# Designs tried in a protein design chat: miniprotein binders against a7ua95r516to809. Part 42

Target 1, 294 residues: a7ua95r516to809
Amino acid sequence: ASLSLLSISDLVPDLQFIFFWMSNAIEILYFIQQKSPAYMQTIELMDDKAGSKESLLSATISANEEAMTILEEVIMYTFQQCVYYITKTLYVVLPGLLDCNPFGTEPSSEQCRRAAGVCVCAVCVMPEAVRRVVSVFQTTSDLLQQYQVHSEIQSQMFAYLFFFTNVSLFNQLIDKGPARGWFQRSRVLQIQASVKILLDWAKGAGHNHLAQKFFAKFCSTVTILASPPQQLSQMSWKALCAEHPSLKPVQLHRILTQYQLMAELGPLPIWQPSSEDEAYIYRTVDLLESFENH
Below, E stands for the ipSAE of ESMFold2; O stands for the ipSAE of OpenDDE; V2 stands for 0.75 times the mean of E and O plus 0.25 times the DockQ between their complexes.

## First folded at step 4 (miniprotein)

Design Tc (at its last look DockQ between E and O 0.94; V2 from the best seeds 0.00; counts 0 for: SAP 70.14 > 70)
Fold by OpenDDE base, look of step 5:
Structure Tc (fold): chain B 294 residues (1-294), chain A 83 residues (1-83)
Amino acid sequence: as target 1 above (294 residues)
Amino acid sequence: DPKEVVEELLREAERLLEEARKALEEGDFERAILEALQAIIEIARAMLKAEKYGTDPEVREKLLEILIKAAEILLRAEEELKK
């Protein structure tokens, strides 16, 4: 009940505090690393007034080391907290992406139109379910830019968020897809269109490479399921493995088995796993993706 | 009590910040850097402690204020040492 009400907007005040600390901790850490040699040298060049120089130098070295250590801890903590809060909001909105019909005339949320006037931006024309997902990413991007967070940290954050999104969507599709009818061609085409909108956003936001890398598994699954039976039935197991290297043998086998059932195809010898892969297709532990590998 | 610990760290950070400010005003830039670094250490400890137990908005504001002031002292002191 309570999770369904959590929007990214509700977390913005907390996220602003965390991003402020993260950005400033990085800047101060960088300052210490870059300037420490210079100001220590100035201490070393000071006139030695009765051992005060050595004491000051020792204290400054100690404070410098301790400051760097605690700032690194702050950076790690704040990064983890950002990821934690943002992934919670993604967890709530991601299921809507699989049920979304982007081809339907759902009235674009009047709110974005009212606030921005005649802004026909790509976000304003998005289906509501897609817009909610994009809003999480856009808010994250805006906060990272607002607080001028180091580009490497931004890349790491988006890498994890895309990873999380891919794992979440893939696992839901594989686990619940057959029961929800998401393997039906019409539904798959809707999912494909929705994901394309998200990928187009990621490209526009400068994260094209990360998006292509981390969404590969989900995109491969959707691509296979979106393929016409006439086309897919002509592809061998080996060809499919080569075209979709992000999929484990057990995952590909599950997808093809469910596709076969949905399309009412008889057994297809051409989809028979190789002798090398035959032992792997039964490893059900490898079927779903883990969140721990990142 | 975690709150008491945070309050103690805040008081110490404020003390160190004041020492850093005085050192800066006196032209003792090396000491200003030392005291500002020490203030940052204490305020970072306070932040990490406060966030683990649920932070009051007033405490958050105070933490940010001290952090900003300490960083400003560091920057000014370093700039003066380059002259």
Scores: ipSAE 0.807, ipTM 0.951, lowest interface PAE 0.5, mean pLDDT 91
Fold by ESMFold2, look of step 5:
Structure Tc (fold): chain B 294 residues (1-294), chain A 83 residues (1-83)
Amino acid sequence: as target 1 above (294 residues)
Amino acid sequence: DPKEVVEELLREAERLLEEARKALEEGDFERAILEALQAIIEIARAMLKAEKYGTDPEVREKLLEILIKAAEILLRAEEELKK
């Protein structure tokens, strides 16, 4: 079966409903937390003219606690559902970033030349693959703001979306990069430019710190692959580990070894791990990242 | 029967909402708070159940309507108690 609702636009009605509930559940929960001491005290200090005060107080204590519990469940559920819908879309569109050319220009249209007169019309439009990813992030941001979701929750949402994006791109680059030609100089520079567009979006949206934190592993990988092999060959293993602390030893070693082969620097390993790190470079269970948060 | 469970939860939420509205109109602000909270509890249960099993657009609209109205009563009753 295929996912017919893979575009973010097709999911907006569901997301609107979920964001509305999340936002209101958050606001009602905070209202109860902030106001219940006061209105509970008012009830407790009430004149008990009809003899019903203790029943009302007891019921209201129970209702406060149950309301806070169920609203927390709603917030957790709605957050998870938003993440689920958004990451399903993101999972489908992210691979295209590794194949697209952000430096390409679209052909000048005949309509553009007719309207522009004698001047040559060059229209540069963001590659469709990059546009699809940015559109997911932008639509998410717009919905969060439209429904006035608390800023802390907005940050948590983008933290997870950036985490997911990093895991998806990193795993594909490591697993499929050599076979797909993604380690080639021109391709790496194109990937680097595409990621810069995402990072610029994140900075403009106020999420620069989150993007820097959660894209670190993928960005380190691209930085290594964008570096001239001659420059890298002059760096020790220890120096490379220090430069790229986000990469596990097995990950760094795999990237360097595959890059060495692509650069035709011979089959013998140039970068020798320390004796201590040697235990970790063969842990293939650690090569790919988990989508589960640790 | 998921549809029947959601409909039952909606009926209970609607009943509680109407009781909360009447309490607010009668000036029984303490009871209005209680009954608005109870309506919020039931409509939140209805929402969680409906989303797990799928929901018609008309049910979604009703869920939102009840939530908004219950929250408004809660806010108004608390404001009146502060007087």
Scores: ipSAE 0.761, ipTM 0.935, lowest interface PAE 0.5, mean pLDDT 82
Fold by ESMFold2-Fast, scan of step 4:
Parts: structure tokens; C-alpha cells; sequence
Structure Tc (fold): chain B 294 residues (1-294), chain A 83 residues (1-83)
């Protein structure tokens, strides 16, 4: 099987090595950054009895700077490799979020009883498709914690993973949504509930700020599509742009056009783009999101 | 031959580690710092090159082990300089 067909569990041994390598490179770099002013000063203040001090100091300054540079390159390489493997796995499991029905599992998760116990707290069972996505995020979090990767690197990794997830879901919904019936209100409500499970996981994991920032586009899209017709029809184009600043004019126009078709609102849309925004509506390059470089 | 290149890198990494250890044991802590830094540089470069060639897991793990040992020499030399 190709890497994109493997589960996250199948990649764990390779990911473990890369995380271990990354963790050690980070710790070594941190040590050099923290301690180099002190040991450089000690060498500089050394009595030059053998005539080698100036050469030793110069060589140590050069080696210190080269060590920091190469360790930064190692950290970048290992970070990119982790992101590559994790996002390939995410790409395979993410489409399932747009087709699953989280409301179908609700009754089975309302109450649980132990065989020997009286009662336990209700355990929320999530759809298998949502569980697969959460498992990728949870495994990533577990590996970062197991190898004691610094919190700023953890935040950068989840920022990118959330960005990737947002772009993937948004692009799939916009590109394939009309053919798949995903713009039907009942389907949009299922998508909204599934995304809420992911956002709740992120909040529980301490990444609420990152999730709010990087899921903004997809959340805006789902919020608009889930709006009742009487509510949405009362909003002007300007008001919608103000409430959903993450959406580009061409993206908002596509979403509203699909909403109008599904809600049968009639042939004259109430949402008139501004003259400034109208120029962007025909730019197809702005419709789908591009994945950013690291 | 990529595998022969990786084996050469591993041997060079072990040589650099031994030089740093010698300086540490001889009490030349200023020299031990320099040699440990040089070892870290060359071993890290070797690991990046080995990944590019597609290296056996045992060799990857051995290079990382040597990198960690070089860093331990750096840490110990720094501690001794404070005394």
C-alpha cells in the first residue's frame, strides 16, 4: 500500500524515530544557545600560555555558529517530514467527515452501565470517520509529549495541521459539494456536528486559539450554509462580508449561489456584491485555497 | 555506492566522538567544547545525507546515538569549565 493509504498506526515507528531525532536536535540547539555566551567568554579570558588561545577562540566561534545553523536545518527537516507523513494520512481520512452522520450515533452514547457497577458517566461515541481524524491528531499529540518536544514547536505543528485540515475540507466541500449533495441543509448540519467534535477535541487538547484561527474559513462556510433562509435573506452582502472576513468575495459568492439553489429563494438574489468585490468574483484561482509553504 | 558512503560517514562520526572524549578525559575542557561542536556538526550533516540516500534503520539509530553522545560531551565539558 502507498503511504497515503496507510493508517497513522502504520507510520508510528518511522514517526517515533523522526520525533526522537527532532527532540534531540531541539535540546542540543537550546543548550548551545543558552550556554555559548558563558563558554565563549571563558575561552576569551583564558591565559594564552601556549600561544593557541586566539586560534581556539576563532575556531570555537565558527563551530558554535555552524552547529546552531545545522541543528536548525535538522529541526526544519524533521518537522517537514513529520508534517508530510501526518498530512498524507489526514488527506485520506478527511473526506469521510463530509459524508458521515454523527446524529446516527447519538442514542448509543447517551448512557453506559458497567457490568459490576451502578452507573458511569455517559460516553460520547463519535462516528468512525470522525474517530479516524481525531486519532491522527491524538497520535501526533502523544508523540510530541512522549519525546518532550518544546511547546512552541508543538504549537507550530498543530497550526499547520489545522491549516491543512481547513484547506482540505473547504476545497472538497466547494469543489465536490454540488455533485455530492453536501449543500443540502440536512447534510450541512451533519458536517457542522462532525466539525464541532474536532473543534471540541482541539479545545480539550489546549489548542483552542489555533483551532479558532485556522478553521475560520471552513467554519464560516458551514455557518452560512446551516443558516435558516429567513435569517440569511435579511443580511446584506456588506453584512455577510463583515461577519465572515476569512472568505474571499469569490468564495462567499459561490457559497451564497449554492445556498440560493438549495433553498429555492428565487431568481433575483438579495446579495449584491460591491463594485470593488465584483472584480474578484471571476477569478477562479481565488476560489480554492492553496496549501502554504512551511 | 550510497551504502558505502553512509558507512564512511558512520566511521568518521565515531572518530570525531572519540577525539572529543579524549579531550574531555585529558581535562582540556576548552578543546573538548570545540571538538564536541565539530562532532555535532559533522554527525548532523551525516544524518541529513543518510536520510537523502535512504539508510537502513540500524545505521540511522547509530548516527543519532553518536550525536547524543557528542552532545553529552559538550554538556560535561561546559559543566567542568564552571568549576
Amino acid sequence: as target 1 above (294 residues)
Amino acid sequence: DPKEVVEELLREAERLLEEARKALEEGDFERAILEALQAIIEIARAMLKAEKYGTDPEVREKLLEILIKAAEILLRAEEELKK
Scores: ipSAE 0.705, ipTM 0.918, lowest interface PAE 0.6, mean pLDDT 81
OpenDDE base, second read of step 4: ipSAE 0.805; ipTM 0.951
ESMFold2 (binder alone), look of step 5: mean pLDDT 80; pTM 0.742

Design Td
Fold by ESMFold2-Fast, scan of step 4:
Structure Td (fold): chain B 294 residues (1-294), chain A 83 residues (1-83)
Amino acid sequence: as target 1 above (294 residues)
Amino acid sequence: DPKEVVEELLREAERLLEEARKALEEGDFERAILEALQAIIMIARSMLEAEKYGTDPEVREKLLEILIKAAEILLRAEEELKK
């Protein structure tokens, strides 16, 4: 097997040390932030023996500020390194989520049998592609808990991981979807089910609010594409923009065009953009999201 | 050589750690706090410098050990001052 097939578990030893370093830097920083006002005040109130108190206090104030600044740099660096390794792993496994079938069952004569001419299976196996993505999130959560990383930093890390996942999946679907048949309704329903597994994991892990916020664009896209033709054709452009505010007009137009093509709804556009949105759509062809969070 | 820079910062951090320990043992808690903070600064700088071009895991472990010891001196000195 090649190194390109390495899983998140292969990175755990490297990640463990970076998390350990980050955790210690955070703890030391918070100790300094919480305790420095108290011991500074204590020094200020002490007897000025040999006239050295003011010099020592000044040096301590300076060192305290410098220590906080450099520890913040260490925390930022270690955080960025963790995010780098984790997102690099996610980037490799995420496209598989768009190609897997969570409604499918792995072939197994032991798990499937006929009853009165009907084939029934005792077990449905989760697609390995979905399991690999969930494994990355679970391993990250386990490491954050193992090293007792502060909840605010944990939230920031999952915010970024969900943001990255959302952008990656959205860009993959929009850019490669037409060529790969991902806009076909049966495949969209498979994608929707796979995404639900990720969202259910996030809810179970205590990150429901972050998942709702950072998966909004991809979830809106899949929701539109999975809508029944009779339902979606009754909605105006204005209503769709209001219901899916995370989508830019050009992105919404592209999604609806693909939906119309796949659903064979005829040659006349059902969803006509407003004059302002039409001008914007005409002006820009940049459909893809940036990995920069503004 | 970047490795020489990291080694120099590590030596300085070890010196400051020893000065902080000595101050703590002598009951100079204010000095112990200052020396411990300076050790933390030197170790943090050393770690950031070491990581710029990759670092030996043994060096990383030693840097972390000294950081923890400096923090322990800082905590103990603060507790003694509070008395």
Scores: ipSAE 0.620, ipTM 0.889, lowest interface PAE 0.8, mean pLDDT 80
Fold by OpenDDE base, second read of step 4:
Structure Td (fold): chain B 294 residues (1-294), chain A 83 residues (1-83)
Amino acid sequence: as target 1 above (294 residues)
Amino acid sequence: DPKEVVEELLREAERLLEEARKALEEGDFERAILEALQAIIMIARSMLEAEKYGTDPEVREKLLEILIKAAEILLRAEEELKK
C-alpha cells in the first residue's frame, strides 16, 4: 500500500494489540517487583521436604528474574513499535499542515458526520490538514488512556511525537519553504494559525509543557517570519538570539536571509552576526535538525 | 521455521498454564506462582518472536488469552499466600 494512503485508523488494530501488551507487561512487571519478596519469603519459610524447598526457591528466583527481563524487553519493543507506526502516519500528514489555509471553510470530519450529522466539536471545526494531524495525536491519547498505560510512558511517548513533529515541520520549512512560498507573510500567518490550533489541542489534552518545550524551534521560526518588516528590522542579531534561544546561529541566519529576500530588504547591518557567531553561521551541518538527538 | 518456533512456545505456555492452574486448585500456591511465571516467560517470548514475521490475528488472540490467564493465576496465588 502506498505510504500516502496510510491513516492512523488503519493502524488501530495493530496499535491496540501493542498497547495491550505494553500495559499488561508493565502491570505484571510491577506486580512481580512488588510481590516477589513476599512469596520468596514464603518459600523460604516452608518446611524442607527432602530438598524440594531449595529447588523450588532456586527455580522461582530464576523464573522471577527471567520474567522481569523479558517483560522489560516487551515494554521496550512495544514502545518502539508504537512510535514507529505513529511517526509513519505523522510523516504522511505533516506536510499538509504547512500548505493548510485555516481560514477557509472545510466540512466536518466523516466520523462526526456519520454519528451526529453536523458536529461542532473542536476537532470538527478544524481545517482538514490540521484535523488529520490532531487525529493522530488524539487516537494515540485515546489508546493510551483506554489501556491505562502508565503516565510516565505516556509522557515519554508524547515528548517523542512532539519532538518528531517539530523536527519534521522545521526541516520542511527551512528546506522547502522558500521554494514553496511558505516564507510569504500570508502563508506564514496561515502556518502560525494552524500550529496554534495544534498547540491549543495539546494544552487541552494536558500536554502544554511538552508542546511548548518541543515545538519551541518551529514556533520561533514562524514567529520571526510572521513579524512585520518594520518590527523585525529594528531587532539586532543579539536581540533575536536572546529572544529565540532554541535557534542555532546558522538557523537564525538562514531564516533572516530568506526573510530579507522575501521582503525585498536591502542588507541590514543590524542583523549581522556577532564576531563570535560568525564562524557558526557557515556550519550547514547544523542547519537542519536531526531525528537522532532525542 | 519461525511459525514452528512460535507454535512450540505456545504449546509449552499452555502446558505451563495448565500446570499452574492445577497447582492453584491443589492449594500449592508456590508452585502455581512458579508455573505462572514460566508461562508468562514463554508467552512473552512467543509474542516477540511472532511479531518479527507478522502475526496472525488468531495467534495474537491466543497469546493474549494465555497472558491474561497466567496473570490471573499469579495474582490469585499471591493473594492466597497472604492469608
Scores: ipSAE 0.779, ipTM 0.941, lowest interface PAE 0.5, mean pLDDT 90

Design Te
Fold by OpenDDE base, second read of step 4:
Structure Te (fold): chain B 294 residues (1-294), chain A 83 residues (1-83)
Amino acid sequence: as target 1 above (294 residues)
Amino acid sequence: DPKEVVEELLREAERLLEEARKALEEGDFERAILRALQAIILIARAMYEAEKYGTDPEVREKLLEILIKAAEILLRAEEELKK
């Protein structure tokens, strides 16, 4: 019950502090890494005043190493906390992406309503369900930029968030899709359009490569399901495997089986798995994606 | 009490920071660097502990202030040692 009310906006104050710590810890770590060799060398070159130099140098080296280690721990911890809170909000909003109709007229965002004018920005014209997902990513991006977080850390964060999003959407589609009618052509086209909006946002935000990489499995699934029966029925198992290398044999087989049922197609020998893949199509443990493999 | 631990670390970090400042003023740049690094260690530990337990914003700001001041001492001491 309480999780359904959690918005990214509610977490912004806490996230701001975490990002502030993370950014400053990174900056201090970088400072130490860049400056420590120079001042250590300077200490080494100084005259030995009564044998205290070696002890001071040793203590300084030890303190430097310890400081760097602890700062790395702080960075890692703050990163994990950010990911935890952000993925928690994604968990709440992602299911709405599969149920939304992006072709409907939805009201503008509340933020743009407060602006005295009709905002025609890309976010304002988004369906509410898509906008909620994009808002999580945009807020994350804005915070990362506001606190000037190192670009590598930004990339790692978005990589994980896209990974999480793909796993979540893929698993929901495969597991619940047949029962919820998400495999119906009209619904698939809605999902495809919604995902395209998200990918277009990611492209505009400079994360095109990451989005293409980490959404590949979900996009492949949606692409297959969106294909007309006349087209898909002409594609062999091997051709589909080659075109959709992100899908495991068991996943492709499940998708095709459900497609066949939905489209009321008879048995299609052309979709029969190869002898090599036949053993793998029954590995149901590999059907759903794991969150642990990233 | 985690709060008491953070407060103790904060007090000790402030002490070390003051020693670092004094060392810098006295021209003992090597000692200034050591004390500043030691302050950073304690602040980083305090930051880590504080985040686990939901730290007061005022404590967070104070910890960061000390961290930045320690870094500034490191920078100044390093610059003086190069002269």
Scores: ipSAE 0.255, ipTM 0.728, lowest interface PAE 1.6, mean pLDDT 87
Fold by ESMFold2-Fast, scan of step 4:
Structure Te (fold): chain B 294 residues (1-294), chain A 83 residues (1-83)
Amino acid sequence: as target 1 above (294 residues)
Amino acid sequence: DPKEVVEELLREAERLLEEARKALEEGDFERAILRALQAIILIARAMYEAEKYGTDPEVREKLLEILIKAAEILLRAEEELKK
């Protein structure tokens, strides 16, 4: 990446130009798509005794088609560039989300209370790590609004940003979690609170449906890990698969194994995979998610 | 050389933009539409090449200015055809 990756603020000037170009290309393409049938029909119906009508119509059809094609290419390219730089910034700030404590680092006896061994303040202070992630999403939203980018393109951009965030957080938690202590209940509750801040932001920004869809895997993971032992122990493997369809059997098995270790429950028959799922788990090598949106 | 390609596309687009403007002023709205579309094609190609290989901000501004002017001519010509 040729752009600075230190913070989203450092990227704003370059992103402004790319968004400006994308927005203008979208508006011009939209105009051509909406108006081309009308003026093509007008030209076709013209009475041209010199015979130039056929030449002009043919040239205009060709130019119109080529303009639409190249504008679509420019839109796709500028969209991919925005996504690339924004996700590169997200990649740098996302690990901090898994290590931060949204329940406060300096408890006040008057405003704070205990929640699963962690102090929870009446006024929630957004951790710097969470604020950095929210700032990336907010700056993206602001730029899309500033340049009046079509709502469908806005939805596509946030769909991919949420997809990227979900995959990145899930992979980091599963891969690094055991070594970093992230599966300990107190840490899981901190992660859950931090994720809720991101989801609340998405809801406020009008992207609740996209967030629910694209954060499903990470949310399922955190939900299971944060479940009380009495609640989770009452669910069968089949019931857990039904409640968390975004998780592959091998992923669910890994999550439940970590839960059992941290909760000191030992191996419980109720969470044994079905014979079919057990065969799948034995044959599946890949635990982590792909960053490809397919 | 990407810089030479962008410069050539920019020069040709400026020529087409001027032809589109003259056609619009002369009341030849069909020719104005064709020339504006051709200018848009060249500027979009220049933009694509410039972004792919890196771009001087001054060149970006110039490309954008011509793109906007070509689009404005296209809009005005369409409005005139509408009557």
Scores: ipSAE 0.411, ipTM 0.815, lowest interface PAE 2.0, mean pLDDT 79

Design Tf
Fold by OpenDDE base, second read of step 4:
Structure Tf (fold): chain B 294 residues (1-294), chain A 83 residues (1-83)
Amino acid sequence: as target 1 above (294 residues)
Amino acid sequence: DPKEVVEELLREAERLLEEARKALEEGDFERAIYEALQAIILIARAMLEAEKYGTDPEVREKLLEILIKAAEILLRAEEELKK
């Protein structure tokens, strides 16, 4: 199937299987970890009294260790597969978020269209492009809850998904933004509003801290670009660095340079990098974020 | 052939599961735990191996069935050892 046609809904059956395995493996692993010391001790005491079964105890200890090891492998594998499938769907829908006009009237979600009434839920009032992204996260959340996956694993999954989303959106904005007009204030305000809807969803889903942490770079970029020229032109390089610590010098420099071009501002000495940062602004390798740094 | 390997692992896991069940019924809780752990190991291996040739719903269901049953035996045996 064309990647362009892949929806999260199409992956639900496969994801359900993976989540079921992951959940059961976690539960069994946890049981073994918690109970094995006690039943091993009991077996040992019984064998000491019976004088005959040292061989089975040793085999049971070995089997217990092997079971824990392979269950950990299953958990890791299933986690990776979930992330793989979910990020594939995100890859397809995320570009639409940057082109979205959240101030337009768009039709309700297909799920709510099947309901005999006008649904005014937060998802139904979202722009389609935002709704598609939220749907991926919501489906993930629903599956994690349905299969009662441990909260730590849920947090790790959302941390990675938010990381991936931030990297993807940031890189697209930096790379394609100038050519697509995404650096124009009107477009930036649309992007800012769309991201706010996503962040509000994350907050409502209980992932506010993770969202704030992992979207910091993209949010900082959008905040700078959304700033009025009159305001931004009064901020020094050092002040901008301090206000946006998630941005590398090369990234901030690129953003400001493109902003300057878009706003038709003359040279701004106040935005000149510090002597310490001057060497770093030319490190183009550090301009785009890597997906490997998580 | 990954499919043949999975089928063999499933057969052996089913055998171990039955031995575990029998041990549990006989009050040999130590053996029940051992055999249940062995069944879990084989099922986990079978799951990882099955992914090499794709997803068969029947295989999926059988793997999960045996896993759950093995875990149940493990749980019951542990509970009985505490008495």
Scores: ipSAE 0.759, ipTM 0.936, lowest interface PAE 0.5, mean pLDDT 90
Fold by ESMFold2-Fast, scan of step 4:
Structure Tf (fold): chain B 294 residues (1-294), chain A 83 residues (1-83)
Amino acid sequence: as target 1 above (294 residues)
Amino acid sequence: DPKEVVEELLREAERLLEEARKALEEGDFERAIYEALQAIILIARAMLEAEKYGTDPEVREKLLEILIKAAEILLRAEEELKK
């Protein structure tokens, strides 16, 4: 089966089992960590028990260390497996977010006439493409809650999922955007509205801080591209760098170049790179983001 | 053979779990802690090995069951030792 036929719901049974293993491994590791210092202090205070043979306490200290090591491997493995399957699903559904229209169909005159004196209109319809992305995040949240996974690990998982989403969307927009017409103003406004739906979901789920941090690059890109020409043309290179510190000089320069092209603006003197940034403008190897954590 | 490794680790872990339970019942809490830790180590190794090469769902469930039981013994033994 192709990846387009794979849904998050197809993975739930396997993910449930992996989350259960991860949750138990975390709780057991935490318990063992709480005991290790006390055992070490006990051994150090028993000078006359440090004989030529291994005591049960010394063997237990060694077992604690080995258990901590292997449980950390289990936690890492299960975390990586969950992230792998969830991001694999995200990778398939994320490009749709760049092509969808979250503004929906405006009520026609006919629809308004049918309502006649009592108009109740659905103000917000979530596009299918956005719903698919939200479904992946919501299912992940539900599984973490169902298996009572420690809040720290839950935060790390959403940090990575938001990081992955940000890199995927940014790279897609920068690399394929010109050919796909995604830099057209009307398309950028649609992308901005779609992203707001994801950010609103994250806020509702208690992950606002993580979303603001890890979506910074893509949000900066969309914010610049959605800016009115009158507003953007009044901002200097230094001012844009200050407002968008997540963007590398080469990335900011590429975004501004696309903005000029799509807005049919000539070169603007105000968007001159600083002397310190000039050398970095030509580092094309730094244009796209890496999926690897640094 | 990976399947034989998982089977051996599972058998050893079950034996250690029973030794830990016996120690707990006899009031030998230090022994119960040690045996339970050893069972946890073997089951974690078996899980990683089984997942790497694929395994029967019944085996996956059995490994998790033993891990939880060993952890319960560890918790109770530590609680009793502190009394």
Scores: ipSAE 0.660, ipTM 0.918, lowest interface PAE 0.7, mean pLDDT 80

